# Ledger of designs, part 3: VHH binders against 2-(3-amino-3-carboxypropyl)histidine synthase (dph2)

Target 1, 340 residues: 2-(3-amino-3-carboxypropyl)histidine synthase (dph2), of Methanocaldococcus jannaschii (q57907)
Amino acid sequence: MLFKTIFYQKLQKKVTTLFNLETERVIREIENLNKNNPKVIFQAPEGLKLKVEKEIEKIKQYFKQKNINIEIYLWGNTCFGACDLIDNHVKNLNVDLIIHYGHEKLSYANPEIKTLFIPAYHIFNKDEEEKILNDIKNFIEKHKSGGKKVAIATTIQYKKLLKDFNPSIILGCRGEVKEGDVILFVGTGRFHPLMIAYKYQKEVFIYNPLSKCFDKISEEEINKFIKKRILAISKLLLNKPKKVGVVLSTKKGQCRKRVFDEIIKLLEENDVNYLPILVDNISPDILFYDVDCYIIVACPRIVLDDYILYKKPIYTPEEFKLFLKNSFKYKFDEIKEDDF

## First folded at step 8 (VHH; framework vhh_7n9e_1)

Design s35 (from b1 with D107Q)
Fold by ESMFold2-Fast, scan of step 8:
Structure s35 (fold): chain B 340 residues (1-340), chain A 119 residues (1-119)
Amino acid sequence: as target 1 above (340 residues)
Amino acid sequence: DVQLVESGGGLVQAGGSLRLSCAASGFTFSSYAMYWGRQAPGKGREWVSGINSGGYSTAYASSVKGRFTISRDNAKNTLYLQMNNLKPEDTALYYCAREYLEDSWRQYWGQGTQVTVSS
């Protein structure tokens, strides 16, 4: 115990961290396996991989000093969300534990291999934390004075900091916001607040905890995004596809088999020929088939963020349904528990 | 390849002024919020000032408010920090940074430019 405490303290002093990687908790969970030769996989999003590489080095050194022969692997592919589970890909390695960084466990994505989820909360110093909390409190009070209830939405990085505001946690694959007259999104980037603004048809303000600046989602940028996707869908009306590739990810947290089955039935009912394609990771270089376009049954961000990288058009299941039903009321594709 | 390169630091007397610049490349500068941080000897990184992507919303740490002004020129892909009424306590390595996107976690900081304020 004393050795572990001293070693952990030494690790903390040597590491300048922006994110809480919970090194002590990771070490504790590995120790709890009670094995002389534990096998552990570390999985992280691209922006955390180099930091996790340093964590792996520290953890290897810790266990080496304790005469425990730990076998560590870093998962080489990127992790796009909490739904990106690798269980079925690593069954033959007899892994004892997976450490999944940057996310919390999702109810619809249950790993068969024991998995520890490390959210990697953003660490702010006291001055930054006080400023952020005061800025948000002032925003809430201003709107409350005008008779408007503010709902707080954020992402996993800021969940712990904002706990007293009862925030809705937004994921790239799913966004539900508690009731309010106005929504304040606390975070970076424009995708999540834009999706929320469109979905709930409410004013969405942004507070960026890194720049500490306020901003707002405009109707102009919502309309620009939606019109671009509607235009892509409308191209299917001008030149009806003869054959469609229907791509299903085999990752447990993305293997939306019920959604896949629903799309297949709709294609059959509309006499549209199709090719079912099973993939692990979806990328432009693997979609080389003799089809007119692809329906991506996986993480919707693949379509919404990366469609320009693909040689042939790609669509979410919801987008392709709009074409089949001859409807243009746009709906974002979201991963739900009953999709599997 | 994302690059942030700071310049404009140097030695200045208390009460003096300096203008820092940060040249950005390898990304669409106008789409990202930016900020300045600093690190004094023996201290951790301290946030100094931030600016939104459009340049119309700014924020300042209490220690610099009223003395420093952040600005940006999206056409030139450049971030600025005008520093007036400098104090010895402002001595630090000043670096610019780009916000990371929530789903990418990718962080970018420049190497920094040294500011030394003599008393």
Scores: ipSAE 0.799, ipTM 0.940, lowest interface PAE 0.8, mean pLDDT 87

Design s36 (from b1 with Y108V)
Fold by ESMFold2-Fast, scan of step 8:
Structure s36 (fold): chain B 340 residues (1-340), chain A 119 residues (1-119)
Amino acid sequence: as target 1 above (340 residues)
Amino acid sequence: DVQLVESGGGLVQAGGSLRLSCAASGFTFSSYAMYWGRQAPGKGREWVSGINSGGYSTAYASSVKGRFTISRDNAKNTLYLQMNNLKPEDTALYYCAREYLEDSWRDVWGQGTQVTVSS
């Protein structure tokens, strides 16, 4: 029995991925380049990097057996979303193809180098699929019998599983949901369902496909989150900033130059001194300037998720506008096509 | 350094009971939904039970509903699975898992604890 237990523990150490990395499709796209020496970059979010490392080894072995001399690179820097396009950084390497994991293509972020987007859909076994679909179907029928239309919102990992429910796909720092009387968010985490509940002023229920548990966003939870950000903004009223750093990401999908220009104009109109800062990746260690606070013109989740990690206060453009207008009607910052 | 360590497995007769524990470390346990899975010899992984971060919402596979109870102690960073009226078909390696958040993609699994139910 002990030997069998050790064998199963060793099997668990070689855990198969929960995500469909579409190895065959990746190989096919590389073959379609029709080159003896194709150059390919693999880009992945942090949580997928070690899984993608294993994919790279499998792909290298496949092409070695085909006598194709593939040149593979793993993009070593952090990837936060489909907006993290690396075209300009790798232009001189003459790359033939970029494989971008964990995302779908954004309409406002067009790669110049051929890029294959692999969504990395969650793989459920048949029993799990049946349970998830029946749980959601039963939720919809229950609310329909009460005269309420349910709108389904989800993230990329569950898009394929939920296709027959016509879901709204929540994409990065932007949430648009189709019309409904109530919303069922199918996914993990609480940020997206909380933002949607506040934005649409509708009841948001959560179905977690991993735990298979139902939950609901409460008014108390929304109020606690909003109040915390309002308190951060109110600190600017108590000690008006003399100089602010305005940080613009140079990433193609985050270089919101129009929003940056609007903030600069507002600072000039309000006689607030500023330092414009261009960065590729925003992190606490690069924000060491002689300013009172920073306005982050990039992905708003940098502010909303990570502000506690920063030595000085950081704000979204929308939050700083609330301070300038002396208004506390909170609005989430969202990336839009016209931001660029 | 994020880790899940299961314990409490063993050999038990049909109709018996076992309580499994999963000790979590390296993350804010109270912020994550948790679940139990199992894998029997020659079979694929099977989801068994789940619990939300607050411990007030639970779910069960039809094969274990009414016999198993999932619970958590957020102060002790520990997840539990109370297994009653065990059947030979419940023989498997039982492992706990933490949900990944959408932007993290970071799934976390324990190595498992063996449960063997004799007929």
Scores: ipSAE 0.815, ipTM 0.944, lowest interface PAE 0.7, mean pLDDT 87

Design s37 (from b1 with Y108H)
Fold by ESMFold2-Fast, scan of step 8:
Structure s37 (fold): chain B 340 residues (1-340), chain A 119 residues (1-119)
Amino acid sequence: as target 1 above (340 residues)
Amino acid sequence: DVQLVESGGGLVQAGGSLRLSCAASGFTFSSYAMYWGRQAPGKGREWVSGINSGGYSTAYASSVKGRFTISRDNAKNTLYLQMNNLKPEDTALYYCAREYLEDSWRDHWGQGTQVTVSS
């Protein structure tokens, strides 16, 4: 019976995008521990977990052949970014090494347990690489002929492919872009390019390496997003909150205690009652308190991407400050080193 | 629960035409760029064509440019690939795909629809 089930599963194998999981580098780092019984935890975003399961099997087989008794665990909870450092959660397991997929180390977050960051670069075939690089070169040349310097921004998945263009790497919920007259964002999604268009007040073009399409952040799109958030902030004026929940993430890369303390002080100065709440992971199901709204001191994308999932209004610290100061010049909340 | 279901494949003679459809559900279709890929027996996967979320920007592999047209109907949550002047070399299983977002590593591909071009 099991044989028939396995046979049918193989008939319709799903097509999957490939990422460079650097198997040889992972093996090398484990070998460098110089132990006969190394303990290793593998941590990955949801989209990489099934691929990492296959990597774990390859690595187990490799060390079995070398008569090394490796103890491997897969971290079962979700991983949203490089800020999801799990070292404090696994102290009692006496772990030797954590392999953290899909991210680079954040300058403002230092793990206590040795951690290897594997970016998991997107693997394009030769024809796709040639097309992507030629499309980008042609875009740059066109703008140079018009007297415009192009600054290139991208995310970790495409960093290696674009290395010769000296791109600014957008990591997590922070975007710093080098100077240019025009910005070309090479990547997927619209959050990062919209944020940098608003932040730098420059034209932002998008090149999507998956669809191979060019796009542009429109003024209409920026205005629509900003007006939506301003409207949410304005609701605080219509129904002034009597009590707010102030939620602080305990994750090392998100525990912005300085920002949390600043918000608490502002609430006290404005005679707004509050409930301080400490959480590891923020989800709608845990925010059931008797408050009018929540201020989320964590990753800003929890507010900006997921606010519709929450029963009560949620705001970034920057958004709530706009309400308290009677100012509506919108500012994106970004995680900075001095926030901690 | 993201679902992508391709249809419209079949057997056709060289020089003929087929229109593939991809029915999308479980996500806000109009917010995502979409693309088509194909895989022939004994060959690796080949990117064929892409379209942005708004439908006004498209791209094509050199092997199909001028013969294939990608389009989308955001009101119907459907992606299309119009294939004209088909060649035996176009014989492949054709997949539609939804982009993964910049903070996500979760790709979504359909199961594919078979296109066979006879000489």
Scores: ipSAE 0.811, ipTM 0.945, lowest interface PAE 0.7, mean pLDDT 87

Design s38 (from b1 with R106K)
Fold by ESMFold2-Fast, scan of step 8:
Structure s38 (fold): chain B 340 residues (1-340), chain A 119 residues (1-119)
Amino acid sequence: as target 1 above (340 residues)
Amino acid sequence: DVQLVESGGGLVQAGGSLRLSCAASGFTFSSYAMYWGRQAPGKGREWVSGINSGGYSTAYASSVKGRFTISRDNAKNTLYLQMNNLKPEDTALYYCAREYLEDSWKDYWGQGTQVTVSS
């Protein structure tokens, strides 16, 4: 009791961090295993790995002083978001607990090994929180005065801060927004607000909690993105592929087998030869086959963010279907519960 | 290989002015929101000012509003902070920062430039 209090006081004084890694909660969950030799795996997105390494050092020191022989591993492979569950990869290690940073549990991805999800909420000081909340409230009030209902969309980092606004939580692989006349995206980056602007055909404003600035997704920006993807798809019409690689991720939460089966069936119906490829992680260096292009049945951000890194063209299943249908009504590929 | 390098700090008397610069490299500068933070000895990091990718939206902490001006030159990949009517309370190490991508969790900060304001 005394030791824990002193430890937490020291931790609070020494650590200045951008994200709440909930060290106290992690320690408590490990203690609740009631074991003298607990085996724990830590999994984190690339941006949190070095911070989580420091957390591991603190946690090891805490349990060493408690005379508990904790066995800790850091999952060394890439983590591409909330869809990445590793329990199938580590089941034979007899792991007691997985600590999964930067995510919340997804409804379509149930871990078989006990998993603690740590969202890693962004930490703001009191002055910053007050400014952010007041900026958002003022935005909502001004639009309400104009007769328009504002729907709030955000990412996991800001969910706790914005809880009183009942926000829609946007994932890189999935974006569903509650009803509103206009949408205010509260977050960083432009992909999510662009996707929801196109999907819902509504005006999307951005409030960036880091810069504390407003911005807006323009029609020009949407049209530029869509045109670029349509041009990539139209290249398939110019030189019809003779053989296509169809890549399916085996990761739990990304193994969209029904989508994979659907695209295979469509290829067969259109007399397109194909090579089915199973992979854990998708990267440019593993796609070296004798095919004209690849259809990526995994996280759609692999195609949309990183296609330039690949030596051969890559497409989402939805993009390749547009080619087969001779349709140019673009549709974003999103991971859904019925995909599995 | 994102790199942010601050310059322009120094010693100045109360009421004086300084202009800070932040040279950015390793990313498409014009696509990211940028901001300035500061940290005084014995205090936590404080947000000072922000600017959107296009440079037409700016924001300021209440303590510096009306005295500081943030700007950017996207052609030169440079972020600026013009500081006027400096006070002893403005003494701090000033950092420029780039927003992280929505799913990356990476924080990008420069090493900072020291500003000391004498009374």
Scores: ipSAE 0.786, ipTM 0.935, lowest interface PAE 0.8, mean pLDDT 86

Design s39 (from b1 with R106H)
Fold by ESMFold2-Fast, scan of step 8:
Structure s39 (fold): chain B 340 residues (1-340), chain A 119 residues (1-119)
Amino acid sequence: as target 1 above (340 residues)
Amino acid sequence: DVQLVESGGGLVQAGGSLRLSCAASGFTFSSYAMYWGRQAPGKGREWVSGINSGGYSTAYASSVKGRFTISRDNAKNTLYLQMNNLKPEDTALYYCAREYLEDSWHDYWGQGTQVTVSS
């Protein structure tokens, strides 16, 4: 009993953790399997893998003290999101539980092996929390005094901290924001706030909870991005493709079969020859086919972030539809529940 | 390889000044927000100051506001922290950090530079 208390105190050292890996909850879920020999796989994004390695050490130590023969594996391959479900890959290992860090379960991707999703919320100390919350409250009040309602958008890491603001949670391949005159994106990077600004035609401000700085998406930044994609689409008009590769990811969270079928139908209606290609992971080195370009039916960020890495042009389904309809009203591709 | 290397720490008398530098390499420095943190012996990490990618937006912890100034030179891939009117309570290991992106979770921190303020 005393030893358990000391162990838990070490796990809960406030000053030594950046992300809440919920070690006690993980241990509890493993104990709830009621097995003397539980088999558990740990899965994490690259930036969390070394932290999860340390978690595995703590968990092994805990179960060793309880004389439970736990068998633990760390999933060695890359994990980009909750769409990277590994249950089909590990079917023959008779795994009892998968622990998936850095994500929440996707409604359209159901694992066959019991999976515990650990969001890994960012832990701020008291002074940082007070500053972040006050900065956001002051921003909201300033805009309210100007007659404008502020909608808050954020990512999984900050969901818990911002719960009282009723935030919209933005996923890497999808952004839906609740009603507001102005949007404040609380998070890092510029892709999500840029997409939101264009999609909703609203002013988007950024509050970065790590630097604690405010910023704003400019019209120049939006126009620069859109012009680059319109130029890529316009190349299809100048050199109409004779044959297109249509790439569908087989990952449960990315296997957008309805969207794939819709694109195939449109290609057939427009007499464009095509090659359907099924892949698990999409990378430049596997796209070596005799086609003029590719339509990527998967996570749109593969196209939007990485198109410069590919030898042949790649497009989202939405971008290719603009070409087929001879329309230049740009639309961001997003993964939706009904895409499957 | 992403690297952040701090320099400029040392021993200084209360009321004195120091300028810290952080040399960044292995990534497009101008695309990332940066910040400074510190950790005194036996205490937790404390956020000190932050700056956006363009250098025109800054923020400070209440304990250092008015005394410290954060800045960056994107052409030189260097982050700075000018520390004025130093107090014994500012004694800590100072480290620079790059923001992590929500999809990668890669949080990069330097090894730190020691600042000791005598009373």
Scores: ipSAE 0.811, ipTM 0.949, lowest interface PAE 0.7, mean pLDDT 87

Design s4 (from b1 with L101Y)
Fold by ESMFold2-Fast, scan of step 8:
Structure s4 (fold): chain B 340 residues (1-340), chain A 119 residues (1-119)
Amino acid sequence: as target 1 above (340 residues)
Amino acid sequence: DVQLVESGGGLVQAGGSLRLSCAASGFTFSSYAMYWGRQAPGKGREWVSGINSGGYSTAYASSVKGRFTISRDNAKNTLYLQMNNLKPEDTALYYCAREYYEDSWRDYWGQGTQVTVSS
């Protein structure tokens, strides 16, 4: 008790990281294992790995002082999301607990090894928090005065900050947004707000909590993105593929077997030859097969963000379905519970 | 390798001006929102100003609004902070920062440039 208090006092005196790594909660969960020699694996996205390395040092020191011989491993491979469950990779190590940073648990992906999900919420000081909340309140009030209801969408990092606005939480390539006349996306980057703008056919404004700047998704920006993908699909009409690689990720949160089976069935019905390929991680260097293009049954961001890195064309399942149906009504591929 | 290098700090009299620069390298500067923060002796970090990736949207802390101007030159990969009518209360280490994208979690901060405003 006293040691824990002293430990946290020292932690509070250090310059805080941008992210709440919930050191106390991690320690409590390890203590709750009631073992003298617990085995724990830490996994984190690349941007959190060095911060998590420091957390591991703090946690080792804590348990050393308590005469508990903790065995800690850092998962060395990249972690792209809550879909990167590693329990099947570490079965032979007899691990007691996995600490998974940067995500909340996905409802459709249940780990077999006890896993603690640490979202790593962004930490703002009092003045920043007040400004962000007032900026958002003022935006909502201005639109309400114009007769428009604002729906708030955000990512996991800002969930706690925005709790009183009842936000829709966007997870990777999946986003359900509550009803509204306009949508305010609170977060960083432009992919999520662009996808939401197209999906809901609503005005999407952006509030960036780091820069504290407002922005919006333009119709021109949406049209440019959609046109680029439609042109990629149109290439299939001009040069119909003779053989397609169908790539399925084996990651528990991305192994969309139902979607994979649906695509295989459609290829068979349309007399398109194919090669089914199972991979853990999808990268350009592993797609060297004798096929005309690939359908990626995994995280859609692999196609949408990184297609230029690949030697042969790659498509989402939804994009390839547009080709087979000779349709140009673009639809974003999104991971859903019933995909598995 | 991502780097943010601040310059332009120094000692200045109250009422004076300074222009800070932040040279960015190792990433596509035009794709990221940027911001300035400061840390005064004996005080916590304070957000000062932000700018979106395109440079057409800006924001300021109430303490500096009307006196400071943030801008960027995407062709030169450089972020600026024009500081006018400086006050002793503006004395701080000024650092630039890049937004992080959720998928990368890669937050980057410069090491800062010292601004001292004498009375």
Scores: ipSAE 0.768, ipTM 0.927, lowest interface PAE 0.9, mean pLDDT 87

Design s40 (from b1 with Y100W)
Fold by ESMFold2-Fast, scan of step 8:
Structure s40 (fold): chain B 340 residues (1-340), chain A 119 residues (1-119)
Amino acid sequence: as target 1 above (340 residues)
Amino acid sequence: DVQLVESGGGLVQAGGSLRLSCAASGFTFSSYAMYWGRQAPGKGREWVSGINSGGYSTAYASSVKGRFTISRDNAKNTLYLQMNNLKPEDTALYYCAREWLEDSWRDYWGQGTQVTVSS
């Protein structure tokens, strides 16, 4: 344990990416409960958990000085998105407030337990902010002089920094982008810009705020991704599944029951045997059933990012529908308000 | 486990050169943008330079532009920073970093390598 303590202290002293965890706002909301014994749960994505642990210590110390007996819990399981609502899991604890880091509230996912959403905006120093904003302004002006309107898309962590550009905010695998001749995605990673490029059939450029570099989604990259998923679907044609597991997440923000029911109906109409499976969190270690493959009715990124981790093939509902309809025009599965 | 290990720092006289290396392991290096940051004594962290996953787009802080060159060798899983015409103001602990992804929030920085420039 001494080794763990020393290692943890060293990890805390390392240079790390900084996020605005809005400590004062969190404290204010807890104080607004007007209780001498408030019960609070902290929920965070894996990469923020150690930073949130530090926040918990600060908050505990603050309330100890105020002679308020705060009961704090850290949610131990992974948080994948704003759709990961834990209300049903913690009802027995009589929780007063959930602090949900890394996300903004989704309009279609209303928590039953009071929840404060902390976006965890990325913190840049002044010089970095000026460079990022100037790089983006120069990109926009260059394209404007060429007669092209640029639409800006980004994720929640950069929303505040980019507010003057009226960005479209991309949530997980759901992305609505405002009209433009070309799209500039401001963010990290390639999944969101690739999905947008395929969905809108427009040229997508990337500006990465961490490297401060431009990039572009190539047609080759899109084709490579689509081809891999089409090949996975084609395997179902070569060896028709006799029994499939249909997995539905019970979390309020992921319980796409209408989509689940639609898939069940399609399986029945096509004489495919199935096992309906209810889970709270979807992971490789819980999918051990006697089925040929799984259809994941939850966040599509579980399939698209993590399929390699699973022992048996996994598919999105849209992917499995392509197999049933003998169609190969790929469509990304997106979470919509009427899915529930 | 993701690991980033910097090397190549040391003591050098003003006007001299150093080449920093960052050995990456535990992830598909060619799929991630990389960058260098530094922290000088008594100062906050500052971003120094970045490079995209393919190595064809680079960026530099105004303080180092024209003197530093970032590069990568995706076959060797190694990131480089060539530092020329070093100034006493470049004295700092230099870190390499991998871009974090919005879905994972995993934050990866190396331990750093010390660069000291004497006047």
Scores: ipSAE 0.739, ipTM 0.918, lowest interface PAE 1.0, mean pLDDT 86

Design s41 (from b1 with Y100F)
Fold by ESMFold2-Fast, scan of step 8:
Structure s41 (fold): chain B 340 residues (1-340), chain A 119 residues (1-119)
Amino acid sequence: as target 1 above (340 residues)
Amino acid sequence: DVQLVESGGGLVQAGGSLRLSCAASGFTFSSYAMYWGRQAPGKGREWVSGINSGGYSTAYASSVKGRFTISRDNAKNTLYLQMNNLKPEDTALYYCAREFLEDSWRDYWGQGTQVTVSS
């Protein structure tokens, strides 16, 4: 049993998706600390941790050869996004630098410990790059022939590959797409294209760089989602909540205190009792309080992707505001600089 | 718990055919795009073919276009690669893979199945 598991893991580690971890840039930033005993923490998403472990081995060896005694830690908890700043957790370790893999810095989440953000750009061989770029170019030309301008949206991992298409970079907690008649999202998974589709209320095409296949978020799917959320909001009118839980994430990139304060004020103005709840990570198992529903002041993805997993109804701040205003003009929630 | 197990490889004469299967478990197979890659002796890893979650969009590397067909059976949680008119240069270890999600960065590849094409 154990042997087969280890064997499978070794094979999986040998044949994996490749990312540019910018080893030379990381080394340069550590050297720029000008210390003989620098303290560095490496933070990575779960799927990059084993790759970052190899990176740490290379970096330790490099500094050993330079007679610099580097003290390296790998952050053991997972990292879901740029919102997972660990500087307050490691304050007592007197750290000089944090290397944060897989993300770019959020303008509204400034770390107190110097942090280097490494995007971990996806590495494709030349044949794959050519195919991806040709597939996207053909998509653009096909729509241009119909008189339609294509706007390209993507995540940070594909920014360099797609530079000539002037892409809008989607940050996971929010997304703004440049003006266009048609939106093509280049990336994996459905969260980001669904977020764009819901926000702009239009069909989003998907190009997956791994499968090299097209997909889409249809107008029908968008309308179904919006109707379901409007129905959830309308249920509050039929069974007005007597007490609501207002959940605020303590993560620096999600601690939307201004939004939290605005919601509290609105609840007070409408004579709705509430329980303010502070949490680090939000999950179904921690929301066991004696309330009718929850307002989640954190990543909107928690509500929009996972509401079915929760025992009691959960709402975004924007959704709950629709109920209070007796309005059914749906507004997609997202994290903004002015939320903090 | 995510497992991808390839089968169907073997020794075949040039011009022959093989059908590879990839049995998936531990995730909702119908929700993910899947693809095949290969690693040939003396060559780097190459993407071979891909298929979207619904099975209505497929893609192929130029080297296999017209000879290979990717398909999936979402009810059986199985991915297939039909390989026709095999050439010696198709000799490689063939892997199936699930798309990763940028929010989790989890990368899933199978253990591989060996295909050897004799001249």
Scores: ipSAE 0.759, ipTM 0.928, lowest interface PAE 0.8, mean pLDDT 86

